VH-VL binders against Uroporphyrinogen-III synthase (hemD). Designs and how they scored, part 26

Target 1, 246 residues: Uroporphyrinogen-III synthase (hemD), of Chlorobaculum parvum (q59335)
Amino acid sequence: MKTVLVTRPKHQAAPFVRELEQYGLSTVVFPTIEIRPVAGWNVPDLTKFAGIFFTSPNSVQFFLKHLLQTAPDELKNLQQTRVWAVGKTTGQDLEKHGVSIEPLPKIADAVNLMADIDPAEIKGQTFLFVRGSLSLGTIPELIAEFGGTCVELTVYENLPPSLEDTQRVKDMLAEGKLDCLSFTSPSTAKNFFEAIGSKELSDSVQIAAIGTTTSGALEKMGIKVDIIPEYFDGPSFAKAIAEALK
Short names: E, the ipSAE of ESMFold2; O, the ipSAE of OpenDDE; V2, 0.75 times the mean of E and O plus 0.25 times the DockQ between their complexes.

## First folded at step 17 (VH-VL; framework fv_durvalumab)

Design r1 (from q2 with heavy chain S30Y Y32A; at its last look DockQ between E and O 0.39; V2 from the best seeds 0.00; counts 0 for: pae O 10.0 > 2, grease 19.7 > 18.9)
Fold by OpenDDE, look of step 17:
Structure r1 (fold): chain C 246 residues (1-246), chain A 121 residues (1-121), chain B 108 residues (1-108)
Amino acid sequence: as target 1 above (246 residues)
Amino acid sequence: EVQLVESGGGLVQPGGSLRLSCAASGFTFYNAWMSWVRQAPGKGLEWVANIKQDGDYKYYVDSVKGRFTISRDNAKNSLYLQMNSLRAEDTAVYYCARDTLDWYTGYFDYWGQGTLVTVSS
Amino acid sequence: EIVLTQSPGTLSLSPGERATLSCRASQSIDSDYLAWYQQKPGQAPRLLIYYASYRATGIPDRFSGSGSGTDFTLTISRLEPEDFAVYYCQQYYESPRTFGQGTKVEIK
């Protein structure tokens, strides 16, 4: 039986684990990211921004949770502000709170999102980027490039895995007990290899990325990606892994 | 406005078959996972089946596996549930629901009004 | 499967009172993958809360969700006449997705 390492946060791993198990795969859950809210930030005056960017469901969750608890009156301002979302889930979560979002990019990444925005709308304007601690800097960089200002608000942070769990995974790798390492975000990939402290892997270990953004991050790290699903969702990802490990 | 309209319910004998339909409107149907959820008379809710956007993945509650088949026609904005070998315990109002998935599972943000299926001798 | 147990089975209250509904999971739901629904007689369920604490579009602020792990709560701060209904919790942490057995909020 082949064994797949699942690097998603513990609270999000179960659905994917179930999917993998349907294909007769064993799983080891190794959360590379522990997510917790950032303390001490205040909801800014949202009317001061020409637009707001969200790039993850977590950014929406933690931002809105805090907003509703500490500054519920700002919700109406959010609803009246231009909002950009990367990804269907992120957009849907915003819409559930009555937030109108700009059209989603065809390809769910920051580069393509920004490509759909008229640079003239960015120039001289101030935007808010609601992010996690490990969020990519693509949006701020592009905003700056177009002559705008980007205020970054970190609403959640990612913590590395424990030393104990890390050692366990290291041992498994050394013993050849893992057949596939699965990554579902750039941050999971980065955190994994930071925790492991090495990018050297056996050729017998397959590297799987859920999508092009994740695979791109791995490749930038010098890691060869072996598996990418046809569709960037859990079930398709599990299927792709299962097929590759046959 | 999102609308889901079920049809095809009725009275059927044990061992019989029935096909339910759901007509969807007000949203991009082919972008959504879809589910069937049922509710026996005077009882709670039970998820029955769901189907991926392109139909490549179908999942069922254990009690209906091998008997029920979920399908969809994106060109017609329609969801279907073929029910075979029906049992008395399958008696329920069957709801079509839009499935908001995070990976494998999700919640249901829109529901139809349901169609009643009665399995009785 | 994850079993959700709701309590109480029936809650008899008057308009204007506070309603507190409990949903307990047989195992921890760490991701807050919990939803609440309202169902009135002869109607389909309506989504109230998702991710344990977020109100769906159009849901009044008198409805609030809280909790984590195995214990979740739906609170109606001040009951309106239209709030008397059956309420269900639902987890989507793992498959199969499951519902609680429901709590009936009835008028005293």
Scores: ipSAE 0.006, ipTM 0.492, lowest interface PAE 10.0, mean pLDDT 90
Fold by ESMFold2, look of step 17:
Structure r1 (fold): chain C 246 residues (1-246), chain A 121 residues (1-121), chain B 108 residues (1-108)
Amino acid sequence: as target 1 above (246 residues)
Amino acid sequence: EVQLVESGGGLVQPGGSLRLSCAASGFTFYNAWMSWVRQAPGKGLEWVANIKQDGDYKYYVDSVKGRFTISRDNAKNSLYLQMNSLRAEDTAVYYCARDTLDWYTGYFDYWGQGTLVTVSS
Amino acid sequence: EIVLTQSPGTLSLSPGERATLSCRASQSIDSDYLAWYQQKPGQAPRLLIYYASYRATGIPDRFSGSGSGTDFTLTISRLEPEDFAVYYCQQYYESPRTFGQGTKVEIK
C-alpha cells in the first residue's frame, strides 16, 4: 500500500485525504503552511484598475471572503472588470461567484499568463495583484516591464510547520516510508523543503505537483516533478497520483 | 440571470426508470460542478449526486449508488439524472443546484424550482 | 458522515421578534464550512449564509450567522412577515454534504 504525503493546510486536507484513501492509498498529513487572514486591509475601489490578477485559490478565497463581509457591493465591480487567473482551479473559484475571467494560459504559470497579454494593454494602466505573503513577484515585475503599474494586496499569510511534525517526516523519508510527496502551491513546496533542510530524496519518492506554477517552483529549487495532473483540480490530482503509484 | 429549470418528473412504478433534465442559463455552465438535491414529502433535504465540469468525476450518496447516473451535456447547457430501479423511498422533489465546490465539497448558491418524482404501485 | 441537529423544531413568534436557530454538528467542523438556507412553502431553498457567517447576495442584514466547531447559530434580528419559513443548515466540511432536519419559524 503506497503512502502519500499531503501538504495542504490542515483545514483543507480532509477531502483530499478521503479521495486518496478511496484509491487505496495511505496518507500522512503534514501541513506545510497555516493560512492566516491578513488584518487591516480594505477592499480598494475596484473601478480604478484596468484589471486584477489572482494566482492562487487562497488569494481568491480570502479576498472574496473579506469583500463579501465588508464591501459586498464591490462584487458587481469585480464582475465588471478584467480578471486573470493563472490556473483552472483559481479561475473556477472566481466564476462560481459570477466573475468572468480572461482566457487561461496553456501552461498555468505567471510567465505564460502574461505572455498571452498584449503589452499595449498594460502600458500606462494600473492593475491589482491579489496575493499571499509568499507569492512570487513575477506578475508585478512583468507589469512594470510592460510600462504598467501594479498595486499588490496581500490577503493571507503563511506559517511554517512545527519542528515535531517535521522530525517525524524526516524520519519517514530516511526509512523509505513515503512513496509520494504532493504539493498544491509554491508555498507548500517551499516550506516543505525549508523545513526538511535537504533537497536530497530517494529515487523511489515520487513528486506530485497540482499544476505548472507549483512544478515550476519545484524545478527552480532543483526538484524533479514526476506527476502533474491533466486538469489542475483536486479530483484530477488524486487520480493522477493514484495512477502513477499503481 | 442564473436560471435552472428541471423537468422529467412524474409517476412511476417501483422498479421503473425515469430521466430528469435540468436546463441551465445565465452562467458559464461548463465551468460549474452541478448537483442534484432531493426532498421527500414532509422531510428535509438530501444531497444525491454531483458531477465535475467535464463530466469525468461523479459522486453519489450511498442510497442511490448503482441505480442513479448523473450526466451532463455542456453543448446543451443541460444536467441529467437517470434513475433506475426506483423505490418508494426515492419519492421526492428533485432540485438541480449549482455546486460551489471548492475541491470536493461546497454549498449550493442557485436552485431550480424542482420536479416531483412519485414512485407508487 | 456528519449529522446536523437543529433546534428547536418549531419557533412560534410574532413579526418584530428576534429568532435564534441552533445547528449542532456530530463532530467538529470549521466555522467556514457551514451554510444556512431558507425555504418558503412551495418554493426551492434559498442560500442565506455561507462560511458560517457571510450573507449571500441580496440577503438582508437582519440575517446573521455565527458559531464554530460543533455549535452554529442563525439569528434573525427582527422578523418580517416574509421570514416565516423553514430554515436548514448544511455542512460542506466533508462528503457527503448533509443538511439539518430544519427549524420551522411560524407566526404565533
Scores: ipSAE 0.011, ipTM 0.473, lowest interface PAE 9.4, mean pLDDT 86
ESMFold2 (binder alone), look of step 17: mean pLDDT 92; pTM 0.942

Design r2 (from q2 with heavy chain Y32A N50Y; at its last look DockQ between E and O 0.04; V2 from the best seeds 0.00; counts 0 for: pae E 18.3 > 2, placed apart)
Fold by OpenDDE, look of step 17:
Structure r2 (fold): chain C 246 residues (1-246), chain A 121 residues (1-121), chain B 108 residues (1-108)
Amino acid sequence: as target 1 above (246 residues)
Amino acid sequence: EVQLVESGGGLVQPGGSLRLSCAASGFTFSNAWMSWVRQAPGKGLEWVAYIKQDGDYKYYVDSVKGRFTISRDNAKNSLYLQMNSLRAEDTAVYYCARDTLDWYTGYFDYWGQGTLVTVSS
Amino acid sequence: EIVLTQSPGTLSLSPGERATLSCRASQSIDSDYLAWYQQKPGQAPRLLIYYASYRATGIPDRFSGSGSGTDFTLTISRLEPEDFAVYYCQQYYESPRTFGQGTKVEIK
């Protein structure tokens, strides 16, 4: 039986693991980034903000999760507030909760997002930036530059994998117990190899990337990508991996 | 050992008021979200209210909004439920429960033995 | 609110038998935000399972939780005499937090 390393966070790994298992593959979950909720924050009065910024799917998920758990009545306020999202996935996740988003930037980054906003709309206004611990300060900086105020709300934090888990993966690699390393984002790829501390892999190990963006990141790192699915989703990715490992 | 001990239950007439107390021990009370959960005789469990660690955030089930007030005194390791305008349907055993320490969790890992509130004319 | 429906209402079994209890949610929830409780007559509920599949401290390994999305299961691999009780599932994905109506596991 072939074994696939899953580098997604634990809470996101389960669906993909199930997909892989359907094809008779064994899995090892090795979150390259541990995502944990930040404790101690309250859902603010969202009506106090002229707008809200989300820059990642995780920011949406953790924010809304906590909102629905502790202050579900604020959802309506969120739905009535101008909301900006960086990235299609972030936007879609917001829309799933009935949140209307402003037009997405053509280029999915904070600079381009802010470039699409009239500075006159920012001046003198207060905005909320829902972020992770590793989120860039681009949006707050630009808001400040335009004469606005940005309240930053960190809702989750990213942690590297434990040394113990890392060593286990290293051992598995050395022992030839892993047949495929799967990556679902550039960050998972980067963090994986950073944790492992080496880019040297056996030729028997196949590298799988969920899409071209992830593949590109790996290639820039000098890692050859062996598997890319036809469609950049979990089921298609699992299928592609299964086919390649036959 | 974690202990939660409810008190204050009893018989009250419709429209009356009652204040429940819960004494907590065996853990850092000020670090925990706390909840009240009630169970009508022979019925299932119903969450009633929760309160944040510092008491600044509260939420209630719709049926008790405007009538019940959850509060806490961290210095006394105590949780309270002020019940006003009581109705027959409020008749239940009221449990004090500790919410998990994780801000993103809402299951109850410890329960008191409960105190019976009977609302009857 | 999220409605949790448990089935069956009553499960009559003998000691040593396997018990399978179902909890169905009215909408999909994060699998990590479901708990199971045991309640014996005249006692407060006791936490059995949290995050759908994790056993609480002191809970025997004969209890296990599984499921995702809308369908969750509590399994008691071999019923002990002390396991005859009412079992509740509870979601904490969204407020208000809600419980299933309970499944009574009774001795046949």
Scores: ipSAE 0.014, ipTM 0.567, lowest interface PAE 8.5, mean pLDDT 90
Fold by ESMFold2, look of step 17:
Structure r2 (fold): chain C 246 residues (1-246), chain A 121 residues (1-121), chain B 108 residues (1-108)
Amino acid sequence: as target 1 above (246 residues)
Amino acid sequence: EVQLVESGGGLVQPGGSLRLSCAASGFTFSNAWMSWVRQAPGKGLEWVAYIKQDGDYKYYVDSVKGRFTISRDNAKNSLYLQMNSLRAEDTAVYYCARDTLDWYTGYFDYWGQGTLVTVSS
Amino acid sequence: EIVLTQSPGTLSLSPGERATLSCRASQSIDSDYLAWYQQKPGQAPRLLIYYASYRATGIPDRFSGSGSGTDFTLTISRLEPEDFAVYYCQQYYESPRTFGQGTKVEIK
């Protein structure tokens, strides 16, 4: 019996698993793309901050949704505060709510955003960083280095694979127990290789992509794709995998 | 089997009010987000509003904000839509739908058969 | 807001033929957050496909979905008499969630 790794979100994996099992294939589910809101946080008094940082469209969306529902009067305070967004998409949601943003960095990352800020504006000041559970610590680290204080507010949770599940998949790869890795979007593939920490695979492991967009993303990462179905859908994908592993 | 049964539609004059109801069965109602979706005669589909499992979060399409109120009673397995200040453009079949929304996004996996609301003089 | 444009508006075919319905999004949809629904006259919509390619419970295998990014396709491999209906795509990538305008599949 051949074994296929499934990287789809846990709640959507079951239909694909059933398709694969109908062909006599075994499956291991290792979801790589789950995000959920965090409950129980309060909107802080925004007037206490010299500025506010957002580095993800998710942080903006979850923060603003909760702010408008539970503390709508704070919107005017947000509109009166200096606000930084790393990229265009993050900034667009803020601007829809009348929030002016500082100039965007040429390169959309936290290092380049912080490079445009005079350290003297940070020293002795307190800032708010609205973040996800797995957001990088670059902004708090640089604010602290420049003598400021950064208050961090987590508004959504990234649900990464557990260390135990990740190690189990690594062990299965090393032991030759996975015959095929299947990917249904560019993000499932990207997040898988980030979690595993290596792009090196045994020659015996087949790589399946549901369509050309996913295949293109894998090829850009240097991963050769072995299986692409005739029709870009779940049933055809399961069929193509089953035929290749025959 | 999942069943959603709407009621409360009818003919109403502009500026009038109606309250739609949806009786749910065949699933644990309190575990599901719920939505109303409407379809004007001969037209496509438009999402109207959703409500969280316990009723503490609600969201509406812009065209109905301030006029419509979604609510639920989990003890009665019922979803409601209070429609006030009705306009001719609110004329539609209104569907009760089970929403797979999980705070971030979702699709509609079960639909009722709908109830017709006609706003006309 | 993401606008979904379906083509053709009407697809006139005979039983047994393959139907190919297109849905184009005004911006890229990541993670394949797209669904397809079937609606027969006088009936509610019925979920066919979710996450661009997975069939809902009870949907025959002649229905399949594919695509990514901005271009998505619903294929009916061999039309049966009960398949003549209106088909809608729906994105759930960005709020507000929106529907395409529909493609009517009718008997030639």
Scores: ipSAE 0.000, ipTM 0.396, lowest interface PAE 18.3, mean pLDDT 86
ESMFold2 (binder alone), look of step 17: mean pLDDT 93; pTM 0.939

Design r3 (from q2 with light chain Y51G Y54W; at its last look DockQ between E and O 0.03; V2 from the best seeds 0.00; counts 0 for: pae O 8.2 > 2, placed apart)
Fold by ESMFold2, look of step 17:
Structure r3 (fold): chain C 246 residues (1-246), chain A 121 residues (1-121), chain B 108 residues (1-108)
Amino acid sequence: as target 1 above (246 residues)
Amino acid sequence: EVQLVESGGGLVQPGGSLRLSCAASGFTFSNYWMSWVRQAPGKGLEWVANIKQDGDYKYYVDSVKGRFTISRDNAKNSLYLQMNSLRAEDTAVYYCARDTLDWYTGYFDYWGQGTLVTVSS
Amino acid sequence: EIVLTQSPGTLSLSPGERATLSCRASQSIDSDYLAWYQQKPGQAPRLLIYGASWRATGIPDRFSGSGSGTDFTLTISRLEPEDFAVYYCQQYYESPRTFGQGTKVEIK
């Protein structure tokens, strides 16, 4: 029976795994792009901040989910506070919850966002920055430079594969127990090879990419792609893999 | 609330062209694949075309390949269908639909009111 | 491509009655990737059911979906006056995604 490595998070991969198994293939799930909520933080009293910064749709999603579950009265305070968003998607997600946002920067980055704020409005004021574990420190640094205080709240983390899971996949590769590595985005591929620490693969291992952006990323890494589906979707991808591994 | 509003339908002779537009609001347009679905008078529904979030993948039903071009402008929250070399069998109400397709597959969770295209001499 | 065949073509019933609509796929849909839509005269389709059995947002619990493989059913447990419409099934298991030809539910 042939075995396919799946690099999507478990909750996003379940239909794909089921379909591969219906084709008679075994699967190993090794998520390389998983995000998890950070546990144990409390929603702060939002009335004590002069403003709040969001730099990702994920930071909005995880913050609001926790706020609505544990401190729903604070939504009204969020709606009455100055809120900055770096990009269109982040801003629109906030607006869907009745949160007015300050004007978006022309270039969607933290430097341009902060450039539109008068430093005198920051001096002596306290701000909240709602962030992920890998967010850049630009906003806190500039707030501090202008004489303000920035409270940082981490609400999600990017989860790399565990050392234990990584060693298991390395062992399976060395033992010839993985027949196909499947990738659904450039980041799944990049993160996989960074975790494994080597791009050297047996010729017997087939490489599957869901589309041209992913296959292009693999080609830039020197990895030849063997399987690309006709359509950019999961069912076509599963079918293409199953057909190639017959 | 999600809204999709089509425009650009009308009467056209065989071999002619039309451009359909769809204005989207109430959701983050750039996060979704978008589709056109049509319905001939008194008939059922037929998927026509879809387009990925950033426009880098476009798919068409076989009967319109080479004649129709789907496109989008994410800055304007707008979806388009350029229809060339129109035939009588293209006569239908054309719906703009939000496509829940992401990487796996999807159905159509919100629809516009439709715009009528009539191809006759 | 997967062809969906709906039956009956027309279902004539009175308010308060139970409606049972059938959708048969030309090949097995192993993951139950099937949706149901309602279309009232002069209106756009409205999503009722996805994943064969999950109700879309705002859909009353009198609508239920079931089935697997090649055979799928939409049930309306007690017809209301607003439920007289045309109903379509749609598969999203295989590209291209396709619709059934419709079942009209009308007042007897």
Scores: ipSAE 0.499, ipTM 0.787, lowest interface PAE 2.2, mean pLDDT 90
Fold by OpenDDE, look of step 17:
Structure r3 (fold): chain C 246 residues (1-246), chain A 121 residues (1-121), chain B 108 residues (1-108)
Amino acid sequence: as target 1 above (246 residues)
Amino acid sequence: EVQLVESGGGLVQPGGSLRLSCAASGFTFSNYWMSWVRQAPGKGLEWVANIKQDGDYKYYVDSVKGRFTISRDNAKNSLYLQMNSLRAEDTAVYYCARDTLDWYTGYFDYWGQGTLVTVSS
Amino acid sequence: EIVLTQSPGTLSLSPGERATLSCRASQSIDSDYLAWYQQKPGQAPRLLIYGASWRATGIPDRFSGSGSGTDFTLTISRLEPEDFAVYYCQQYYESPRTFGQGTKVEIK
C-alpha cells in the first residue's frame, strides 16, 4: 500500500484524506503550519479606540475566545465599536458574536479596505489592529500615513511543525515509507521544506501539487513536480495521485 | 440515524399566526446550528432563519424579520419557528435543516420531510 | 445578496448519458462555499456536494463538482434512472445564504 503525506492544516485535511483512502492509499497528516494562541496579552479598554480591524478568521476566534474568558464585559464594548473586516469570512465570524461590521471592501485586501475609509476619519484617531504573527503591516502603515495611531495586538502565532513531528516525517522519508508528498498551496510547500531542512529527496518519492500556482512555487525552490491534477480540486488531486502511484 | 421531523403546518388566514416544531434525533442536537428553509409550491428553496447552538444568536432573511422568531430547546431536542403576521407569500413547505458546525461549511447536511404552511383567505 | 443562476432550466437526457449542470454566481465566491443538492418530487433536498467539489457521505462517485470564482459545475457522468430530479446549487459565502433556481433533469 502506497502512503501519501498530506501537508494541509489538520482541520482541512480530513476531506482530502478520505478521498485518498477511497483509492486504497494510506495517509500521514503533517500540518506544515500550526496556529497557536499568544499567551499573556490583556484585553484593552476597547472604548478607547475609534475602531478595530480584523484581517483573518483566526484573529477573531482567538481574540474573542480570550476576551470571553478574561474580560467578558468588554464584549458589549466591542459590539458598540466600529469594526472593519478584510474578508467576508472574517466579517461573518464577527457577526456570529453580535459584532456589527463596517461595509466590506469590494476587493478583500487591506489596501482596498483602507481606500474605502475617509482619511479624515482616521486623522488624529487611535485604532486597534488585532493580528496574527504573520499579519501584514499594511493597515498600521496606512493608518499612520493618514495621521492616525494604530495599536497592534497579536493574538495568535503561526508556528512550524514540532520537532517531534518533523523528525517523524524525516524518519519516514529515510525509511522509504512515504511514496508521495502532496502540497495544496505555496505556503505548505515552503514550510515543509523549511521544516525538513533539506530539498534532497529520494527519486522514489513523488511530488504532487494541486495546481499551477503551487507547482510554480515548488519549481522556484528547485523541486521537480511529478503530479498535477486535471482540475484543481481535492477529488481530482486524489485521483491524480492514485493514478500516478498505481 | 439522523432524523428531523417537522410539525405544526396547516391552513391559516392572512395576518394569522402559526408555530412550527422540529423534533431532532440521532445526533447531539445542542452541538449544531439549526435552520429553517422553505419552498413555495413549484418554486425553489429559500433560507429563512437559523439559530446558534445556545440560542444566543439568531438570523433571518429580510422578508421575515420582525414577523418570525426562531427558537430552540436543547433539552427537548426541538427547534421552533413562530410565524406571526403571515402573508400569502409565506405559503411554502418549511424544512428543518441541520447546519454544519461552522461558517466555513455553512451548508445543510440533513433535512426533514417538511411541513406545509398555506396562507389563504 | 449573491444571486445564483443555474442553466439550463431543463435538461432532457436518457439513462447512461452524461449530465452537465451549470451554476453561475453574481459575484466571485470562494469555491469552499458552494454546495449542490438533489430533490426528487415530494421529497426533501439531499446534499450531494459541499465545498464545490467534495461528495457528501453516501453519494456515488458518478456525481462530481467543480469550478471556482463565478462558474460552478455539477456533473453526472452516467445517468441512472434514480438521478432524474431537480438539482440546486447553494452558496454559503455570505449572508443570506442563497440557492439557485434549480435545474430539472428529466428523462428524454
Scores: ipSAE 0.013, ipTM 0.534, lowest interface PAE 8.2, mean pLDDT 90
ESMFold2 (binder alone), look of step 17: mean pLDDT 92; pTM 0.937

